VHH binders against Geranylgeranyl transferase type-1 subunit beta (CDC43). Designs and how they scored, part 27

Target 1, 376 residues: Geranylgeranyl transferase type-1 subunit beta (CDC43), of Saccharomyces cerevisiae (p18898)
Amino acid sequence: MCQATNGPSRVVTKKHRKFFERHLQLLPSSHQGHDVNRMAIIFYSISGLSIFDVNVSAKYGDHLGWMRKHYIKTVLDDTENTVISGFVGSLVMNIPHATTINLPNTLFALLSMIMLRDYEYFETILDKRSLARFVSKCQRPDRGSFVSCLDYKTNCGSSVDSDDLRFCYIAVAILYICGCRSKEDFDEYIDTEKLLGYIMSQQCYNGAFGAHNEPHSGYTSCALSTLALLSSLEKLSDKFKEDTITWLLHRQVSSHGCMKFESELNASYDQSDDGGFQGRENKFADTCYAFWCLNSLHLLTKDWKMLCQTELVTNYLLDRTQKTLTGGFSKNDEEDADLYHSCLGSAALALIEGKFNGELCIPQEIFNDFSKRCCF

## First folded at step 6 (VHH)

Design r24 (framework vhh_7n9e_1)
Fold by ESMFold2-Fast, scan of step 6:
Structure r24 (fold): chain B 376 residues (1-376), chain A 120 residues (1-120)
Amino acid sequence: as target 1 above (376 residues)
Amino acid sequence: DVQLVESGGGLVQAGGSLRLSCAASGFTFSSYRMYWGRQAPGKGREWVSGISGSGGRTYYASSVKGRFTISRDNAKNTLYLQMNNLKPEDTALYYCAKDYEFLTGSFDYWGQGTQVTVSS
């Protein structure tokens, strides 16, 4: 029987809940995929359930025990004997003078604990200072960017590791969760000015942020969320903000709105993508880029809902990528639903409703509760 | 591990034609959208064409529309780009690409590329 939770809806809420629940129910009984994928699985599943009004703390609080086991605290072999901590993806043995602590796993674990309302652990057991010191060690001293983990020989970031805007976002989000709010708070652990310099150096000529001078909505969302958490969005020039808004609005694939002018010349327009967002110029629309683009627009202008075709992106998500039989959302209309796109497609819809906090990628109600308890 | 190996580039006169190929391995080729991108020295990346997993949907950047044709052979795990009426501004290193999930340490995977040089 099909039943809507909040009256008649085009959203198949019951099927989406079952989709996310299947992934959580399988996780405690078996190991699936890579370490980062396992921690990401719990985060995306709990986030999706929270978006669809499931009381995840009541239903899935037993997962706190599993996640708590992944918290590692260790002493670095350096002159100060620095104590660091964070989360690992797997329950493997600790290797002397090596760390399996990783920024993505740490962020996913912390956000999951916040959504599960594990505030006792968060306020009394979690060593926020040692966690912040781990983030500190991941910052590159020359560029101000961040890597995901430490080289066990040098206890510094590996020169081979990626240090793009994704890791800047993850690092700052972790520090924010640990209580950093003012520039003085962040400066205790990182070189905030060098980080800001790095972020600004990733601005593209035509607006947006990216890598290798290529505008990219995912990197743009990471950069803008990072600046929002640093209370530094105002440091962006008005021209860059305007150029970025214009670029983001042109990512919506549509015969209407901003792309109407371009659709007569835009070879990337495809009726099957109508209303969806592309991550970059000349690529197909994708469910996740609805989230990355809408989050970016929301952070740049209060008027984004008047500028963007929100009804068209809603129709794209519900009619093209929502899977009405299995639940979940796919990347596009040709693929099966997966956790990543199911979570971010749901998050995009929640952003449009004003019910999602894009800077920390959690429901707005949960962010508000976290802010009250953890001393904003 | 994803592997993409491009071939078919070379030197050609303006108005000429080239056919690029990309041999793919390490993933279920028919399940993924594939792309051709290019990068000229000192310029940013430019995506020029894309094709759906089934081959039923294609798109082209305005700069190449009507001149380039993307196609795929899913039985051979091979992507193609037929390039006609080449112009000097088409000179670039051409890449075959597959998208990954963003944020989880995933990224666009680009092969080594194949150089296309168009002389006047």
Scores: ipSAE 0.613, ipTM 0.843, lowest interface PAE 2.0, mean pLDDT 84

Design r25 (framework vhh_7n9e_1)
Fold by ESMFold2-Fast, scan of step 6:
Structure r25 (fold): chain B 376 residues (1-376), chain A 119 residues (1-119)
Amino acid sequence: as target 1 above (376 residues)
Amino acid sequence: DVQLVESGGGLVQAGGSLRLSCAASGFTFSSYRMYWGRQAPGKGREWVSGISGSGGRTYYASSVKGRFTISRDNAKNTLYLQMNNLKPEDTALYYCATEDFLSEEFDYWGQGTQVTVSS
C-alpha cells in the first residue's frame, strides 16, 4: 500500500535525501577525467530529491550553469549544412569534425532542466528544432530504430552503436519535450511509421516486448512509454494488451501471486524476493523492475493497482532493498545502494502513490507544470 | 570488461548427464547473481536457473526443476550447471550471464556451449 495514514512512513526520507545530496556534492570535487555519466548522476539525484519533496529548483539551481555549458550546437558537413544541437557528457577541446552529442545525455539534461524549472533557458536559448534534427539523424532509415550518436564521417547514426527499444524511447521523449504531440509533428523529424513498425516487430507472441522473442519488462516499459508519447497505445491489439498485462502480473514474485494464479506460476518464488518484480521469467526480483513493471501496467490498464499486490512490492522495497543506515536503495538485498536503483525504487513507490509520471520518468507535479507550458 | 566463457556441452543420449562450466572475469564475481540461459533453433531465449552471489539462493524454471542443479565456486570465479535426466527438449545453445551494471536492461553473456540430446 501507499501508506495513506497520517502517521510516520516506513520510508527513511531524511537519509534518502542525504544519499542523493552526497552524489551532487561529489560532482564539483571529482577528478575523474572520463566521467561520461555526470548528466545521469545529476538526473537521478535531482529526481530522487524531487520525489522526496525537496524543492530542487531552489536548492540545486547552481547545477544549471554546468549543464548549460554542456549544450552544444554545430553545423554538419553535409549538403544541407544541417544545424544540430544536444548535450555532451564532457567538454573536449579541439576535436575537428567530431561530435560527442548523444541521446542519453541530451534526455538527462532536458529532464533535469525541467525538474529544476529552467524554463526561461528552455524556451529562449535552447534551439528545439536543432535538437530535433539531431534526433532525426540518429534514426536508422532501414529499421526505423535509433542509435545514441552520429558518426562524424557519415553524419548519420553510428554503425557501431546498438539500436533497441531504449533508444526509441529516448529519441521520442526528446522530441516530445521539444513540442511534438501529433503524428504530423513527429513526421517533421522522423519516419514515425517505420518506428512504429520496429516497435511492433519487437512484440513477443506470449505478450510483452523484447529482443529475439524474449519478453523483458524493461524493454516493455520503453516500448509502452514510447507508444504513449506517440499517442499510439490504441494500435496494440486487445489480445496483446491482455497477454502483456497477464505476463507483467506474473513477474511479481509471491507465494500467492498477484491474482488467483496457480502455484506453479510461482516456480521462481523465494522468500527474499517476496513482493518484488523480476525483469524476465525465471530470474530474481530486482528493485528497478518494480518500476519498469508497474509503469507498464499503469500504461495498459486503469485498474493496475487492483490487479497487482502493491502492498507486497512496497514491503519488498522498504524491507529488503531500502538501506536504512546509508539511505538509498540497492539492486537486491545483497548489494549496496546505488543511484540508479535508489532513483527507480523511489519512483516505483511514487508511482503507487500517484505522484510520478512514468512516461517521462519525472514527478507528476513537475509533469503537470510542464504540460501547462506545452506550447514551447 | 566482463568476460564469460562456457564449456562442457556435447552430444548425449536421452536420460544422460552433462556438467557445464562458466569461467568469469572482469568483475567481482561473488557480488553478482549468475544465470544459465538457453536458446533452441526457432525459439526465444529461456532462462533456466539462477544463483545469488553468496550461493545461498537458487531458482529453477519448472521445465528443469529436479533435473538441473546450479552451483558456484567464488574462489575460482566459476559457475556450474549439473544437468541430469536430459531430454530431447533440452537441446539448445547454453550460455551463462550476469546483469548489465551500467544498463539494467541488458545481460552480459558468454558465447555459449552447444548441448544436443539425441533421438
Scores: ipSAE 0.399, ipTM 0.745, lowest interface PAE 3.2, mean pLDDT 83

Design r26 (framework vhh_7n9e_1)
Fold by ESMFold2-Fast, scan of step 6:
Structure r26 (fold): chain B 376 residues (1-376), chain A 119 residues (1-119)
Amino acid sequence: as target 1 above (376 residues)
Amino acid sequence: DVQLVESGGGLVQAGGSLRLSCAASGFTFSSYRMYWGRQAPGKGREWVSGISGSGGRTYYASSVKGRFTISRDNAKNTLYLQMNNLKPEDTALYYCAKEYFLGESFDYWGQGTQVTVSS
């Protein structure tokens, strides 16, 4: 049971378990259907259940069959006949091909399989080298960033497709799951120096990471998690780390501020958002930004729990966005619970308790078990 | 597909008023928080106002608080920004936005509507 304070739990654990279970009940375990978001639904549901101590491998292992069917291995029409692999979201809507394999579905599938402890598949069937080659093809050769899928004409990342820190994170997380640890491991598949250059170029002048010099806590979490997986957090200057910590602490909406700041510095305080975190300046507090901000702070400083108001964010999540009747967490106090915010709100509480691995976005005990099997 | 079409911008003198509109389509409008952002020449983006799906909660940047009012008509799938007591510093391209960081949708920005405030 999760506890909000040193007293009795205010977390409605049984209701949250039922909420996540309900989402899985709507998914036929053996049917491929027309559900384009099923991979994401499985990931968030399994993660949420794992956070609340459900033995998901014993109860929901039947979803592995559906996920395994979405693993595609194919040969590119290039000079070397490169073999790539990855996961698709749907087999029915599009012909399974190199262009339908994408980074987000691949990461969701791999993390779900890890949480379901499908280690036999990881050790015997999954072709980690062909999967890593798919990631390699998604890297832009000019700036080192990543796109989600391949262009059908060039069999490489299209210059027109969106690229940003989210895809850098997903790409590195997949390579890490495939066994990459050292710079030499990553360099076998990607241009690690160009990737680092791209990430550093997304630093904002007054701290944090974002697009178009707009600081954003979600992009900050993606960048910091990527650097952590690359063992490269130390490449950030002390000044940038200090500025980023200061920026992140100011994302907590509270008239009382953080331990390092006076209430006057929280000019954007709104009482209805009290204790929550905003993702950007001049925006509403949001359940998911509690996770993105706390993960970022955790990666930057060992003292993060002393610097932010963890009791206030816990109260925001449990009193404002937790749905005690239906289970789950909503985006804000006016909306209904949804799967994404339910998972990340639960993850934020688990992170405060030291029970969640933010770098791979899975429970800490699952990460520890995975690490023991992949690192001798 | 998601579409956001802004209108209502123009040239106005300091102290004047304008009402911006954003016509939304391709998603369940009432289920999403909506925002107005702006970008002046040579400056970065600034978020100026936000509104909850129900319209019950609003947010304003300090620079516009008391002068701007955000509202929505969920029956018409339309977002509004009433701008009063306009200042030369309010001169910018104004964007309507739907935000979703991760999952099925990305931030969607309209083409924008230009607001120019003369001194």
Scores: ipSAE 0.193, ipTM 0.609, lowest interface PAE 5.8, mean pLDDT 83

Design r28 (framework vhh_7n9e_1)
Fold by ESMFold2-Fast, scan of step 6:
Structure r28 (fold): chain B 376 residues (1-376), chain A 122 residues (1-122)
Amino acid sequence: as target 1 above (376 residues)
Amino acid sequence: DVQLVESGGGLVQAGGSLRLSCAASGFTFSSYRMYWGRQAPGKGREWVSGISGSGGRTYYASSVKGRFTISRDNAKNTLYLQMNNLKPEDTALYYCATEGTHDFLSETFDYWGQGTQVTVSS
């Protein structure tokens, strides 16, 4: 706040709206190169507009209805002729035995359709079971983690594909969107026990989750969001929760920090980063890690706003990374605004105001409305 | 495509010095923060130093502060790490790195080279 009675007057709302709208307008035509992730652009732009109170359904529903064209339903060349479905990032030529469906584009498309209020699509066109079967195929049978896509020759995840906590989050979020709530719902499509075992194995010794035994706030947010969607946050030990909260609080770069910091835990303090969050120990603050850290704290403790310096991170975002001339938020004060950091910086501010659902990365009002309508 | 190529590692006696170099290509080098990380045998990855795009801001992990100096030459797209007063505990594979501007959930968020081995004998 501290004493603000109206919305934050320092936020350049009109310029942020124009920034996100420009990204939708600059979205490459269907004939431009495949280097542009169109599903991500749509998701971050719509989310940002929705955070700033634009009725995206009324304004962009017709314009972005072409997203339905990216929904692909196909039969795998396997012994059971398994029917799968999902979303592709670009429309490609039909290649025999190839699948271009992947988990990130599928999640971004589904979340965008939810924000556009395309409930007709969820009830009449989307084959939730075939989409859930695609997610099922992405799970590794040995360790319970997920890969992003299937190998076109084997119709399984390659042993060399990345299978970290990001894809666990994306897989579970997709199944949740499809209507999975109870353990029995999830168990119909995935090995929930093996997934939980994998997530727990990615705990770091002194708190947080990571890859290669390195604590990382992005992976921590993915793990905690996954556990929240599985109604399994209570399976974490009290000690691990306390250690993780402590680790996350030490990610805030501040001479005034919420906790007494030892020099070894805050060695990367820099005045220009004051109030911002690091993703990892000994790195500079970054706009997106404000979201990943605050979402993680929110999932671990109801009192998270009392534990971190919310005013300092708000000042970091609004004074250091907000671009008052052009709109949007940059990664840091040295770079131009980009769509990803603009969305997550806005989401971090919305989370502080109680207006954002970090588990599905969508505005809270949209999540509340979706939760009343979703059935499997 | 981001490419990072480290050089300058080797075997050195305790108290000695080494200078590591990292040649960067495939991105606008001067616009990105650069980092040196390391991984010792049996330990996790750790970040030891970082430098802003302009070179005006630096940080150091407590374990190397006062002994290591990070610098960059933006005209040559090259990052450096001057390592003085080396200790056996500095033995590790050293990586040059930058964080991508890409979406964390869908793309590579870290770019690392293959690393250069530094071995410090007692």
Scores: ipSAE 0.653, ipTM 0.859, lowest interface PAE 1.6, mean pLDDT 84

Design r29 (framework vhh_7n9e_1)
Fold by ESMFold2-Fast, scan of step 6:
Structure r29 (fold): chain B 376 residues (1-376), chain A 122 residues (1-122)
Amino acid sequence: as target 1 above (376 residues)
Amino acid sequence: DVQLVESGGGLVQAGGSLRLSCAASGFTFSSYRMYWGRQAPGKGREWVSGISGSGGRTYYASSVKGRFTISRDNAKNTLYLQMNNLKPEDTALYYCATESYTDFLSEDYDYWGQGTQVTVSS
């Protein structure tokens, strides 16, 4: 049950396009108090436009010049005089350029350039080896995880900074974009075995990945995407993969029992959440967790569309979180649309249609073009 | 700038009742979904109850359904958890939380408070 459609349930493509366009056009003049990372805003907006417009590079190429200004290349004052590069989100007064470079801004900028097909800049101006060396400096030597930026005094990752699975994903995605494919490629810049050990240590007892043995679908997607980019998904045990698939399927909320939801680990029912995915057990459904859960299922089993209720999550996104007047998607039915949920809601729908590459979080056609250009 | 302060915990005998409170500040309380979670000694965190911004929708983990009641007073920016028929297995540090994030980097941050200890004797 829950598959019958009552009334029109369509993507308002033109409204979504205008929503993303407004955010890009207002960036140079607008001052958003809580929007610390302008590079993330560009990424989510370009990603959303790219999902709905295959010729985004022809229409929005003027933004490339602005993004290029955020590329910094510098020499560290270390024993090896290491040359690093990366992207900054904003200009910070009295801080050396090297210390304002961070993993998230670097990934967002690189993915945006790929979506805009800025291959001339990517192949001729960007120093991929110095980008990879920056990633190398962010790896923890003791446990193999990654921090987002370098400490101002030591030019190494700070022991106080967060180093969870999100930063492992970002680091590996950057290295993959820079050309790393084989274990030998990754080993040139990072301790791949130590990273794999860290990721495996973040497995939860009954499936999924998370911090402090608390399963979380966002962390699970980061871990699985990282393993996919490292060609290492086969290193997961069959038991863990089956437990994780079962856990992910139980994240889809249904008041009508469309899955085996009578288990003690999924007792939450709410009409506004029907068909949506929760990020953790016993929490409300959220637009972004549709993407994180579906990407995780896609990476674990080829049969994922037969195992989950894709029509139910489509109806949740289109009927409850899609904003038909303004465009965009909200986190849930009680909040306004925002860039992050608009991007990931659109990505989830594209993933269901086979049009999205979840491992790099870009449209499938763009990934295919990128992959052909980056083969030797 | 988000501040969450839990209170109302203590020692109670099996079959007893406690009412927990969470005073919230630094955000528009009525616009956000709120949650109660707990962590027992030697166990991971578990979410036990949630409530919508308006208070019109609630949910409960199967372990507490029928015994716990979540509620909120939006005029006072306060979240409550009424706990009845307490069992020794309910012994845990109880936290209130809200979800506030704008991008991938803040996804995992629930704005947990310091917690209030509940101990149920057999």
Scores: ipSAE 0.621, ipTM 0.845, lowest interface PAE 1.8, mean pLDDT 83

Design r30 (framework vhh_7n9e_1)
Fold by ESMFold2-Fast, scan of step 6:
Structure r30 (fold): chain B 376 residues (1-376), chain A 122 residues (1-122)
Amino acid sequence: as target 1 above (376 residues)
Amino acid sequence: DVQLVESGGGLVQAGGSLRLSCAASGFTFSSYRMYWGRQAPGKGREWVSGISGSGGRTYYASSVKGRFTISRDNAKNTLYLQMNNLKPEDTALYYCAKEGYSDFWSDSFDYWGQGTQVTVSS
């Protein structure tokens, strides 16, 4: 990042900290009900605080101890009496535990524990093998993709559930956190070759990954992060990598062209979107797509900062979507700040500074500590 | 329950005009960016225009810029696409759409209607 300031930082750090802290303080410690996405709220809030240099382990470790109560370990009604475990997003009456465990809540909980440095719980209470067996059960046997949860009657993924690249990423990230590194490690729990075949089948003709033949930067980030965690980025053809880099660079809205070395004016330029990234062609820029696009570029080429306009995306985030009164970041300049865009906008800025690990979506310092501690 | 219902398609000669409408319900219409997309047989989906919640900002694909005009009536929860100087290449099923997600991990990226067919003869 080459953004210079003469005086106070343009980033309203204290307001951002208060924004994330408010969301943690509003979590009901004794209330049970249909509070969906509670694990996502914890993850985004802790991640945002950690990006802004709050010692979240010291400040929130005890406060978020109730998160451990969402860890469920159960025995499936199958031939082998398989033991699985994972995290639920909410506590709901009259729903079997196996049906409330899902991949997104499990990943968010594990990443939160890593950020909180809750290694005592991570090493002694969490049964990593049963977490990995849950992931195994979520894999589609026919195409190798993953669903988010199991059907209560069949103890298999429902045929009508979504199984796109987001769930492939979440599944592989959970297995990676549980200790899988080599192909042999992953093969213990999933059909890695079938998963790779599925990911490759989601390539779009002109580069990028998507669904229904539409390139999408979010799906592209999920696919590339999955391949990175599987040590399989090199399996992508040089042409596909080049096409994908070109596509991603053209997602940046700029009066100076999409690529750093291009001087031609962008025909679709909108001044309010200047520097921001689109998720898809011919749509408005969005705070979160700055993260998804920059993470994707970072994974594809070491020279990504020379190819994209990092000053312009920094200015977009700080001047258009940063909320200086409330703290946080909004999706766009017309909406209020929300947790998701606040977290990913902050993550995009941290990624530009070399302070964020996009593959696991956590601060780089946290990832380094995790990697050094784990002997798998 | 988001519902989007397109109308106004039909057959028109090259150089002609059509005005598409999209009636929206099940969400606070004025709070969301809205889009028009299209898909011709054998082609991928193309997003052609977008409009901010207030109507103050618009976006156009280069293929339609200067010929198409997007607008909205927030009091009537209706989105419009005025299409002028139509070309045979504009022949497609046209969809209006709203982004579905509050975040990336939600079930749905877009809500779109069933579409309205536009056919431009040479």
Scores: ipSAE 0.678, ipTM 0.869, lowest interface PAE 1.6, mean pLDDT 85

